# Miniprotein binders against tRNA-splicing endonuclease (endA): the designs that were tried, part 2

Target 1, 353 residues: tRNA-splicing endonuclease (endA), of Methanosarcina mazei (q8pzi1)
Amino acid sequence: MNLLKTQLKGDRVLAGKEAVAELYKTGYFGRPKDDGLELSLVEAAYLQSRGKLDIELEGKLLGFRAFFEQASLRQQNFELKYIVYKDLKERGYYVQPSAADFRVYPRGSHPGKSAAKIFVHVLSERQPLSVKLLQESVASAENVHKQFILAVVDEESDLTFYEIKSASPKGEMPEPFPAVKADATFLEDRVIAWDAEASGALYSRGFYGKMLDPERLQLSLVESLYLFSRGVIVVRDRKGKIFSFDEFVEKASEIEGSFLRKYSAYKALRDSGHVVKTGFKFGTHFRVYRKVESIEKIPHSEYLVNVIPEDYEFRLPVMSGAVRLANSVRKRMLFAVEKGEEVEYLDIGRVKM

## First folded at step 1 (miniprotein)

Design b1
Fold by ESMFold2-Fast, scan of step 3:
Structure b1 (fold): chain B 353 residues (1-353), chain A 100 residues (1-100)
Amino acid sequence: as target 1 above (353 residues)
Amino acid sequence: SPEVRLKIFKLAEAILELAARARELGDPELREKVYQLAEAIWDLLRQLRETGDPELIRKLAELLQEVARIAEKLGSEELAKLVDQLARLIEDLAKELQKG
C-alpha cells in the first residue's frame, strides 16, 4: 500500500499530482486543482483510515485521532457527515461532497458515466427540521430529477435513511355526493343526520360516517362541514337555527384542536377522489383509500395522513416513529402541509441504500 | 408459533392504541414520553418478528419496567388500564419466547 503525502489547510486536505492518478481517476475522490488534488475533510479521513495517505499539519504528521479532532474543529457536524460518508462508501457508492452534504451516484454507476441521482442531507436525531426548509430542499432536488434522502444519525451513531418526496395523491372514487339532501343537528361534539334514505345513501355510496341505527347517521365534524359546504346536509343547532359556515367552524374549533387545518386536508383529499376516515386507531389524523366499491368489502387503506402547519418543525424521533408505524401496518405515511386554501403533501418513507 | 403470532398481534393492537391515547394526554412531557416508549416498543416488536433475536427479549423487559413506572403516574383510569394491558402482553410475549 503506497501512502500519499498530504497537507491539512483550512477545511481541505491538499495532495500532489500523483493523487490525481491514484485517488481521483481510480475512485473519484477529491477535485483536481492547480496540478494537485483537493480532498474534503470527510474524504481525507476515510482514505487515511484505509491507509491510503498521510496527513500533515504545519510539518507535523497527524494520526487518525489527531486529524479527526482537527476536522471536527474545522467543519460543523463533521462527525455525523463522516459516519454517513463511511457507510455509503462501504455500501459501494460513489459519493461527492455538495453544498447540502452529499451527491450520490446510482449503484453500478460513477461520476464519469452518469449524473448523480441522489442528494443526501445529514442530520442528528436531536436537530429540529423545518418543514418549510424541507419542502424547499425536496423541490430543488425534484426540479433536477434527483431523489432527496435524509440521513439521520441517532445518539448510538446508528444511521437511518428516509426518502422524502412531494406527493399529489389521486383517488379513483366517482362523484361522492348522492342526489339526496339530509337535515342534521349539531349535538355537543357530533352531528346526527336524520332521514333513513339520505343517511343510508351517504353511508353506503359516499362512505361517510357511521350508522347509529337503520335511520340515523353519525358524522364527524370534518365530514359534516364538507357535506354542509356542498349543500348535501343542512346543519341546525338544538333550537333549529341553521349554522353558517363560519358559525360551524367556530363551534367545531372549540371542540377539536386544529379543526380548520384538518378540514382543509379532509376537503382536499375528498375533492381528489379519496375516501377519508379517522386515523385514530393508527395515531394519525386520517386513513385514506384510493377506491372503495362496497361497504361489504372495504380494502386496506393506502395512506396514513397527519396534518401540519407550514411553520411546523419536525422532531426527528416523532417523524421516525410515524413512518415506522405506517410501515408496520403496510401503509404509506403522508404529511399534509396546510397553506391556507392549498394543501401540499410530503411522502416520507424509510429506505435501504 | 401460532401462540407467539397471536400474542404479537394483540401487543401490536395495544401499542397502536397507546400511541393514539398519548396524543390526547394533557401533560406534554408525559405525552412525549409515552409516545417515545410506544415507538421504541413497536420497533423492537418489528425487529423480533423479522429476526427472532433473543437479545430483543432483554430490551422488551427493560421497556416493561418503564411502562410500569408511567402507569403509576397516570390519573386516568382508562389510560392506566391500557398501560397495564400493554405491560401484561409484553411480559407474556417475553415469557413465551424464553420457553422457545
Scores: ipSAE 0.000, ipTM 0.126, lowest interface PAE 23.1, mean pLDDT 80
ESMFold2 (binder alone), alone request of step 1: mean pLDDT 74; pTM 0.675

Design b2 (from b1, 14 letters changed)
Fold by ESMFold2-Fast, scan of step 3:
Structure b2 (fold): chain B 353 residues (1-353), chain A 100 residues (1-100)
Amino acid sequence: as target 1 above (353 residues)
Amino acid sequence: SPEVREKIYQLAEAIWDLLRRARELGDPELRLKVFKLAEAILELAAQLRETGDPELIRKLAELLQEVARIAEKLGSEELAKLVDQLARLIEDLAKELQKG
């Protein structure tokens, strides 16, 4: 019988030299050590479930349930890791347990042929995910030229995989704003520019705002501050008083929560050569275009952007919803992490393994 | 297909117009309920596009009826018109996806 006798010790399952030939050389399970084979708890559980191992603890044989319960006591989140490991194995992947949960080999490859190219981190859908820790994990994977993937386990034990990577989006627009000047008024929750020639140039060449008629352009608050800070528009209240930068930020912040944070991201995207429009119709802060040639040939936007603070913690169902929405309208989901004057981007997309 | 893609864009735009109008509702609890229903409709529409599952069409219709009941109770002709537009877009999307 090919049933191998093994021993549970600590957070490992130890097998003899026969297991090297039967498990490691055939399927790359475990790690050869001291004339034997050292299996992780998830590997041992998987192999036991397939009738390959007998597992003993201090001279007593453990059935699958007893071993699973022991493994759960010995490894944090063992149940979630087992669900993900089993799924990846059933999809035909070669998988190595690691400190980052799993290293995975690309399809058509194995440990004897090439290096692992994927780090998989396992989470329950109920766990909050710190943006700061996420950025550190993504950077660590990218530094060794590996993809970073989140495996999210829901309450039905179904899996969804997300690829997360740092992004530095670059647009192809030659100038962030046209060389015009316009007088404008702050009204309720919006800004109206009054000069027909300047309004036309801002709209048709800069792709700012929306024309209300041939002479009047409606601008969003972030568009208005961007143009005001560059001397392109002068913004007045209803009585003709000119706003200062700080007065505008104060008024806009009363209307829009996190206005200054949104403005930092808007400015960064415009300065990097993008056309940026409101993403409100998609439930995001912005929709972003790499290049727009004319107002009559506006393409579909490439990115949806949500701006978040550095101390943000994702609720995974909300993250999942944003990614699915972006995919449904064939856009990529970017999260712009605001760090004072700096903005860093995370590109989050669903992947099929 | 390009037809399905266009209908999904129109659906997304109409739903976010509903959310924009709903911001002006004076009842915070009712406002939250409308936002949550619109969010659920968008999620199911996205899943329908991805999976083609006919069961999701039934769920979309049920959520839309709930939004319609809320619009009627509010006595808002503007919200009622927007809900009617949403109903037609969802029906058109469902018919197009069931063909293919």
Scores: ipSAE 0.000, ipTM 0.122, lowest interface PAE 23.8, mean pLDDT 79
ESMFold2 (binder alone), alone request of step 1: mean pLDDT 78; pTM 0.731

Design b3 (from b1, 16 letters changed)
Fold by ESMFold2-Fast, scan of step 3:
Structure b3 (fold): chain B 353 residues (1-353), chain A 100 residues (1-100)
Amino acid sequence: as target 1 above (353 residues)
Amino acid sequence: SPEVERKIWKLAAAIFRLALRAEKLGDPELEEKVLRLAYAIEKLLRQLQETGDPELIRKLAELLQEVARIAEKLGSEELAKLVDQLARLIEDLAKELQKG
């Protein structure tokens, strides 16, 4: 019946020896330190809300509101962290505050039984998230074999959890292109290949472009540069002059925003054995297939891919919209992070805790 | 039903395009406003899919009207067309859900 007496000091709440037995040994709250127990501000607020302890500041007893206000002054994003902590505790998880905001134990486990398997990072819907910082956080979690989850709190205090992981997709196509040669012309905003046999092979075996008629193939600019760079097509201007790689990139970049960035991702996916099609149907840059056997029987794509620069800042509506889209069509959403000639992938999905 | 699934992914695609277009408005204040509206629309569409509550359709229309006002203020035909597309897709989904 007696509430534990505790003291607010800095960004922690200190409790005596009794709290080790009553809170740590029973529920793994806090961290034993010296002769007592050290609680994080979110743990203390949660336990106070459940009538398990009293909190004093300089001899003055704080009610829940007064403590919550003090905690908010002492810790950035305290309100958001409290919302997430409370939700996870009510779902039955054991949760430890950490540098990644929270370490969470697998369902049915606790600190005395196994290691934490989940890092949770908390942010507001209004805060942009740097893709560079996101990649660093994901890599940090993966290096210690833990899952990385974003807990996003919206303005109605509703929570959405996202699992983010690195990806290295590999396709099953045996050839990136058929062994053919074709002459092609760069017209206003597209490339046309003229050789009937080569055009048919590129379309039916390589799954490139769109046939305009049985003898002519229309190629997108990223497809054209890929085939040109591999010596499969020779691309000329309307006056018959052959493009160099740099001349093609310059001209294509005047027509398509972020052309070279999209090309880098297209090339990486094709080189890893995938069939890659424009994702316009779903609002993404690409839809990607691990294996296609016939142009007449194209399966559902495995991935939807959006290409972003390494300095991109994610906004929740973009991330949420992308994940919702992928879920609605039973596909994985990959963000291809362009780093010059290299491309890294982030697989982002919504998860229920 | 397959028709419900088809209408849902079309709506998801259109909402994603709305969020992407918000990043290109060139006005940071209006960008933030449209991003928040896109997220609110997505949340209400998730609730509509889960509950079938017709009151959510009215709330969706109100949020789309707010995006339409921003499109008018900016003179953006692209945003106006996207709002019209979203309105038609929401109406189509509502009709499909109310059949069963």
Scores: ipSAE 0.085, ipTM 0.644, lowest interface PAE 5.4, mean pLDDT 84
ESMFold2 (binder alone), alone request of step 1: mean pLDDT 71; pTM 0.618

Design b4 (from b1, 21 letters changed)
Fold by ESMFold2-Fast, scan of step 3:
Structure b4 (fold): chain B 353 residues (1-353), chain A 100 residues (1-100)
Amino acid sequence: as target 1 above (353 residues)
Amino acid sequence: SPEVEEKILRLAYAIEKLLRRAQELGDPELERKVWKLAAAIFRLALQLEKTGDPELIRKLAELLQEVARIAEKLGSEELAKLVDQLARLIEDLAKELQKG
């Protein structure tokens, strides 16, 4: 039996020279340092559970439970990290500790063959996830050309992996506005455009709204403000008074929750060359198309989009539900993060390891 | 099938409305419990689509009853109405899957 003697010190487990040959050269566990090997707490627990080493603290031998308890006191979320580490190791991956929790080497690769391509961050499904912190973590991974994966552990210790990346979606539509002018009226909770020629052009060339009949186009409030802000439509109240931009925003905000935030995202997507349809009524704010050539041949949308504020905290089950919704209709899930005048995007998808 | 996909989308929307109303009640502990149960309901509905396992219908009904008890204890007519809508969508999804 190759039981190696090791020492728990701080947030590391220290092993002698023999461990370099037995653990590092064979399985890439730990990091060689001077004349020995430094193991992370997660690596040491895994190796101890497999009967590969003994761990001592201040001259006292620790059993698995005693060491696990010590490790939990020395490292935040140690139990969750161990669950994820063990799962990845049992799948055959080489895994090393990192600032993002883990660096993972792709299948058929190891530390001596290529660079790690994946950063894994571990969270309980019960923990809220700050969008600001998530964006910072994703940016850090992308800056060094690595994939960012979120590993979510539920209360049954089941594990789900999500790839999260920043997105800069660009559509292929040449012009967001047809060269028309239309008079329109704000009625109850929607806007109706009255000119048959302009309505037809907005619908068939701009892919805005829904035709109620050959002469009347129904526009959503975000579509209406977008067209109104560009002078494509003039919006009046029922008494004939023209709305200002601010008056329209105030009235629309009374009717539709988070109206201005949704408008910012709608505008950004349209300005970047997309056709944007207001959501399903089934859990997302928008359906987004990179290119639409004809109203008679609408392609499948590329993205479902939910708009969230910069200070948003994800509830992980809600995030999971949105991603599963997109997957069920073979689309990608984008979260549009509103940052004042700017909109940034996170692309979140479930992955199998 | 497109019919099954549509019913799952409707279920997801109803779950979102339930979560939004729970958030508006201003109790963080209740909100946490409601979104957890709603997420479990959604996960089981998706598994039912993939497997067609009738036992999943029973599990969905049990979880929905837990959400209903929470809504009832709060005395919220709006939460109770959303739970009732979820129950009908789950029944419709189950009936649709039994046709195949």
Scores: ipSAE 0.000, ipTM 0.195, lowest interface PAE 16.6, mean pLDDT 79
ESMFold2 (binder alone), alone request of step 1: mean pLDDT 75; pTM 0.678

Design b5
Fold by ESMFold2-Fast, scan of step 3:
Order: sequence, then structure tokens, then C-alpha cells
Structure b5 (fold): chain B 353 residues (1-353), chain A 100 residues (1-100)
Amino acid sequence: as target 1 above (353 residues)
Amino acid sequence: SPEVKQKIDELARAIQELLDRAEKLGDPRLAELVELLAEAIEFLKELLERTGDPRLIEWLAEYLQLVAKRAEELGSEELAKLVDQLARLIEDLAKELQKG
């Protein structure tokens, strides 16, 4: 067996020109540089574990443990990156280092045949994940037509992979029902619409609210503001005074936290042709349907939606739990990120590698 | 099937573990979390009697996701991990029921 001699320098392992033939041309390990081969620390550790090379530091031969300890000092999160790298290599993937951590070639492909299709970012389940940084990473991957995958390593070194993509959800419902007008009253923590014909139409054709009886429709606060802003309902207080838009927002914001943020997401989803249901099902802010034909035959929702601020930080076990629960009921988990003037969406799903 | 019963038993054990850990924390929001967990256990018991009902799986998932949200509000890493474990078991149970 031809055991290659290499040297640890900085955050790289350097090999001679013989390594180009033995490692790069055969398995696409490392990067040719000058007349030699430059290996990342994770590639060197993997190859050392397979008996393909010796690693020296300042003239001294390093065993696997000694090298692993040195690599851990020289690269942030080296241990986690090694766990993920080794797993992907053992699954038969070609993997190269990148700014995202790794770029991965699809099954049946390699660097000499096609471009990498996947960026993988590695995190411990204990690390908070900024939604802003996540969106930037997803956008960077999408700009070069690659999938963005998050590899989460738990305390037992078990791996779970999540595909994260930007979403521009579009529904198939006909344009919102604008023809009715109804008088409504703001009561306690809800709005009641009184006109029987308009209430029936809003419920059966628009899929808004919940009927209290054949004559009265109960609306959530976000539904009410949406219909009010469209001139479909006129909302009064208990004394008969008509609310302005700003007065309604002020009153609703006293009752539910982040009301305006939730309203912005609700409005965006409705305006894009969806039926949007509120309530406590699945612990999310909304259930979202691309198409509903009748109130008696409401299908399963496509998305569960949580509205989050742009400064939100995911705790990965909570994110994982939400995604898995959505999957168990055959729905996608969608996060609506409020960024002041607009709402952006992240679609997060567990993926098999 | 024996496979479905095994998955339901695994889920029941995990729910009991989560309930025990929740009861050890001193927080006013914990009372709400314990109540939601008790509801989830009742739905699991009903599911054992009506094996194969997809609606009960959806209702159980609904209650477990509410528990996940409450765990997030409490800021407990340990409760969040146990909720994640429950989500895995619910996913496995849903897969077994879909084979039918």
C-alpha cells in the first residue's frame, strides 16, 4: 500500500505531486496547487483514518488522535464538520470544502462530470441559528442554483439533514370575494359580522371565520382587519363608533402580541390566492390551503405557517420538532419572516441523503 | 399490527418521560404544559382503542406541537429535546399506519 507523506501547515495538509495522481485524479480529494496537493483538515483526517497518508507536524509523525486534536485547534467546529464529512463520504458522495462548509455532488456524479448541486452547512443542535444569516446562506446557494442543506449534529453524534429553501407560495383560489358589505362589531377579543347574506358568503365562498349561527359570523382579528381594509366590513366599537385602520391596529395589538406582523403575513398569503385559517391547530399561527372548493370538503392544508421577526434565532430542537410534526401530518413547515416592508418565506423540510 | 402497537408503546413512554420532566420545573406556564401533555396522553389512549384512525394522529400531533411551542417559551433545552424525540416517534407511527 502506498502510504503518502504529508505535512500539517496552518489549516491545511500539504502533499507532494504523487498525491495528485493517488488522491485527486482518483477520488477528487483536495486541490492541486503548484506541483502538489492541498488537503482540507477534514479530508486529511478521513484519508488518515483509511490508511492512505501519514501526517507530520514540524518533523514529528502524528497519529490519528494527535492530528484530530491539532485540527480541532486550527478549525472552528472541526469535530462536527468531520462527523458530517465522514457520513457523506460513507454514503458514496463526492464532497469538497466551501464557504458554506461543504459542497456535495449528486448521486452518480463527481467533480469531473458535473457541477456540485448541494451546499451543506454544519451546526450543533445546541447552536442558535439566526434567521437573517440563514436567509443569506439560502439566497447565496439559490443564486448559484444549488440546494441548501442544514446538517444538524446532536449530542449522540446522530445526523439529521434539512433542506431549506426560499418560497414564494401561490394559491389557486379565485380573486378575493369583494362584492359584499357587512356591519361588524369589535367585542372583547373578536369581531362579529351581523349581515346574514354577507356572513354566509364570506364563510362559504371566502372561507373566513366561523359561523355562530345562520345569521352571524365570528372573525379573528387578522381576518377582520383584512376584510375591513378591503371595504368588505365596517367595524364598530360597542358604542357604535366606526374604527379607523390605525384605531383597529391599536386595539388589536393590545389583545395579541405581534398583531401587525401576523396581519402582514396573513394579508400576503390571502393576496397570493390562499385560504388561511387561524387558531391553535398544530401550534402554528396559520394553516394554509392552495385550493378549497367547498366548506364541506376542506382538504388537508399544504403549509403550517409560523410568523417570525427578522431578528429571530432558531433553537434547533424546536425547529426539528416543528418540521417533524408537520411531516407526520403531511404538511410543509413554512416560516414567514417579517422584514418591515415585505414578508419573505422559508420552507424547511427534513431530507434523506 | 404488532409494529403499530410497538410504536404506540414507544410514544407513550416518551410522553410519560416528558411529563415527569415538566412536573419537576417550577414555572406558572408549566401548569399549562402539563395540561396539554395530559390531553396528548388521553388522545394516545383513544388511538390505542381505535388503531388506524388518521384524525387521532393529527390531533395528537396538534397537541404535541403546542407543547413544543410552550417548551420554546420556557427556554428549556431539555424539554425541547424531549419534544423532538416525541416528534420522531409520531412520524414513525404515521408511517406504519400509512402501510395499511
Scores: ipSAE 0.011, ipTM 0.540, lowest interface PAE 8.9, mean pLDDT 82
ESMFold2 (binder alone), alone request of step 1: mean pLDDT 66; pTM 0.523

Design b6 (from b5, 16 letters changed)
Fold by ESMFold2-Fast, scan of step 3:
Structure b6 (fold): chain B 353 residues (1-353), chain A 100 residues (1-100)
Amino acid sequence: as target 1 above (353 residues)
Amino acid sequence: SPEVKQKIDELARAIQELLDRAEKLGDPRLARLVEWLAEYIQLLKKRLEETGDPALIELLAEALEFVAELAERLGSEELAKLVDQLARLIEDLAKELQKG
């Protein structure tokens, strides 16, 4: 029998010199320290379940249940981490504990041959996920050139894996808007541009708005503010008075919830060379096109975009639903995080390990 | 194929469950929107059952995404879970239809 004797101490399980040869050099379990081996609680639980070691606490031998209960008291979310660790090990991965819960080696690799390429963070489906903390975790992984994966454990202990990465989407539209000028009027909840030539150019070359007839273009409030801020349109009220930027924002904000947040994202996407369409067609704020050459042959949108505030907290079932729906229509799901005049993007997709 | 028919039947049951739960919202404005969405989803389901047209799957996904947004605004985790279930069935059905 190659059963090893170990001791539970704090949040670690300590093994002697023979464990380095039997566990670390063969399977890359634990971390050599001094002349022995230091195992994490999840590694020790897994190895105990496989009959590879005995664990003692203050001279008393612990069975699997007793050790699991002790580990749960010593490490936050131990049960969820163990479920994920066991699953990844059974899939054949080499897995090491880290500050982000786990670092994982790609298939066909191990700790002695290459660097780990994946950070895995473990979370219950019922726990809210702060966008701020998520962005910090993603940035930390990207700074060391690793993928960030969220492992979500549901009530039945089933696992779903999501890759989350920062994004800097760039379109290929050569002109963000046509070089024209038009008079427009703010009517109820929309803006109407009246000049036939300018309206035609905005619609057919800039892909703005919707033509009501050959001479009139209807613009959304977000499109209108973008064109107004660029000097492309002059917006008047029904009495002929010209709006200032601040007056337009005030009026639009009374009509449309989160108007400025949506505008910031719209502006950022247009400025980065995209065609952006508003609407409720996928329940998202925007559909985004990397390149559109003509109004007669508009391609499928590449991205669905939801705009969220920087203090937003994801509810994981809602996040999961949005990602799966985007996948079902062959689009990527982007969350645009609004930070005043700055917009940052998170690309969230489901992955198979 | 028998597999496609099974997936369509599963989708139909999931849609009906979503409709039944959405009708319990209790807000008069939301009740009207739920009624409109229910009629639209039922129409798409009937056409999908009759034709097997893959284009209808994209329209169903569009309608379900709108319900997901509504569920988020209302804070309903139950509706969010049903939307996730429907998204899974739509993915499975799309894969089976591609097999021919």
Scores: ipSAE 0.000, ipTM 0.336, lowest interface PAE 15.2, mean pLDDT 80
ESMFold2 (binder alone), alone request of step 1: mean pLDDT 72; pTM 0.655

Design b7 (from b5, 20 letters changed)
Fold by ESMFold2-Fast, scan of step 3:
Structure b7 (fold): chain B 353 residues (1-353), chain A 100 residues (1-100)
Amino acid sequence: as target 1 above (353 residues)
Amino acid sequence: SPEVKQKIDELARAIQELLDRAEKLGDPELALAVKFLARLIQWLKRELEETGDPRLIKELAYALDLVAEEARELGSEELAKLVDQLARLIEDLAKELQKG
């Protein structure tokens, strides 16, 4: 293709009428406007790097470095967007600018043949990410049957792609608890079940708690409320008074931060047929199993679950590390987002483009 | 503060010891989890220097819980003790951050 002369104006590069035929109709670069072609800064930089056009600013010809510096002053995160754009183009994708950052067409397709199938949002690893914004973006993509991809650029300009989607996990356990009844006492920050037979059944068949000794079971507060709400245990204070549901919630909430939020997620997962392991020192996640047959042969958990509020803000190194850790042990990273009375799930996984 | 810097450096050394042991055991899952902790410490240090935001300490605690479970699944009492040491160092760091 012949070298085209273009002009840098604001956050765009303007090309003449000949660019419509040479760039838009052939490679789907830019947007036709006023009988010419309007290129985004990332498209112009890519095309300049390939020797397809010259870029002028106020009569002065800009080399690649000079243009790149100008573009970085004119567009937020231009450098990151260029890195992602170039990578996707080199992988053979047709890519167009969008409000999210990019629309990507599947391999073997292009604009005019089909709709874009992928939305890509570009972030620096150091940039915080609102869960509310993320959920809205994911829902918007899913509503039009498109994949939502987060492209994270680190300090070394290494690029990692994450697919984020909503989830509705379903387990395969036949019942969430064994048919037993037990007396239990609320002590300090936990509940102790005293009946040896019931404790054994809750531990070995229901996969609840930890054995304090051969005859007594220690239950976390979320496990205890779940079992109490189902009539499996009767919880008393140290003086023998039976707790009501509301009294238990009040006392547990004084001891454990975000108790009701964690309980809502725990209950939802158990009710959907999962075994849920709790009691971790920092209380910020669950391990979730689709099916467990025996305490002696516990499989790898399907999900690592972290419960977060609707106003949570992700730190991307944490998100990427959690996803990598989950994947390394054949687990998915699932975030349970409390939304009023509902719990919604985000499934975050690393993908290869 | 000098105390915060000291605690971060101590934590980084403990993480490196855990990583060396995980790699000797040939467990790629544990090694990856510990590398994640190392990245979080570097990111926390940078975040404290640039914005003063200590919130990443919560994520560090979460990541340690995951490392602790993987170490327990391997059945190594020696690894479990190293994880306990890391937990104490993270708690100490959290207390120092609350003083700033």
Scores: ipSAE 0.000, ipTM 0.267, lowest interface PAE 12.9, mean pLDDT 80
ESMFold2 (binder alone), alone request of step 1: mean pLDDT 75; pTM 0.688

Design b8 (from b5, 18 letters changed)
Fold by ESMFold2-Fast, scan of step 3:
Structure b8 (fold): chain B 353 residues (1-353), chain A 100 residues (1-100)
Amino acid sequence: as target 1 above (353 residues)
Amino acid sequence: SPEVKQKIDELARAIQELLDRAEKLGDPELARLVKELAYAIDLLKEELEETGDPLLIKFLARLLQWVAREARELGSEELAKLVDQLARLIEDLAKELQKG
């Protein structure tokens, strides 16, 4: 008794007028269409598993296994979507299947009381994720003021949820002092600045480099190019010849992989008022500080930053590891996507549903 | 490769030893970091067994370098020695991946 008769057609399951009263008005399953109810394949599978409906295909009644197999043939990643849908339903959420996979209503709300606040995209842990596709999906969600969540399904069918949002970080540090000028030499894989007064100012007020002694400041290659491009330092080779911008980039690129891409991100972060520390501390390209007032009392950095090209493809275990690393040291993970003259940021964090 | 699997298993065991030792030192932040690193190793191990992608080894090496620096800053010679052992295992794993 109470079993609703439905029909599988294409990528949908069609139910009659009685299903509107029993499924939609009570639990907001499906979409009313004409005098009946249209269910997605994941909704139909969930409801069939709970004994709420019978599903027929061309006059033949399908058991759960037969329907699940049919649904898998009719919808890409159906199995993963079913796992995520069932989990969210069992957590008490109202969920609407969509082209983005799911729209989810906030706890204590439902369709008709407030708008859905969350878009959920479902992926296998083994599936690579295009940064371009990710940025497009995040932008689509943000344009309608929704949170974008990745639901990652592992081989044990365990779920991890990640919030991804665009970021435009702004710092509070001033530009380098106009009066500061230092002579520097490119030595093997590093740049050394020689002027004691200027070196002290760059270190203690600009938070650039590392003092080797009271007279000498060691600068990373990206720091050096940034200061050189702003006229703060003049960089020479061992024979005294001054580097041009292009000559510096050429030499630095021979030493450091993806140098120009890292430089673009470093420049963007400094230009937006941050203190940026280079090197591979924390296993990332940069540690980023919104404001530093004293070299003697450096606060915790706000962000760890990895620089990636716009055609990058995330391996989800690598992305997960980077996010966990940032979280373990109480920082946020930013991926700086280099797009020629511009840099865009993705802020990725694990969330609990 | 059986040799790659053996090296990954050795790395996983060494990471677990590092986690156990960090917890005994009573530093909850270092213990949390090593625990997250252990989880990342398990995920990378699974991915390496499926795809063999050597770029995942570079990510792991960067995480190990960071753990090494934090251990040294805390003055733990015991943790520094374990991290040096992990670095050697990563180097050996990279060499095995280059053979395929």
Scores: ipSAE 0.000, ipTM 0.178, lowest interface PAE 16.3, mean pLDDT 78
ESMFold2 (binder alone), alone request of step 1: mean pLDDT 70; pTM 0.609

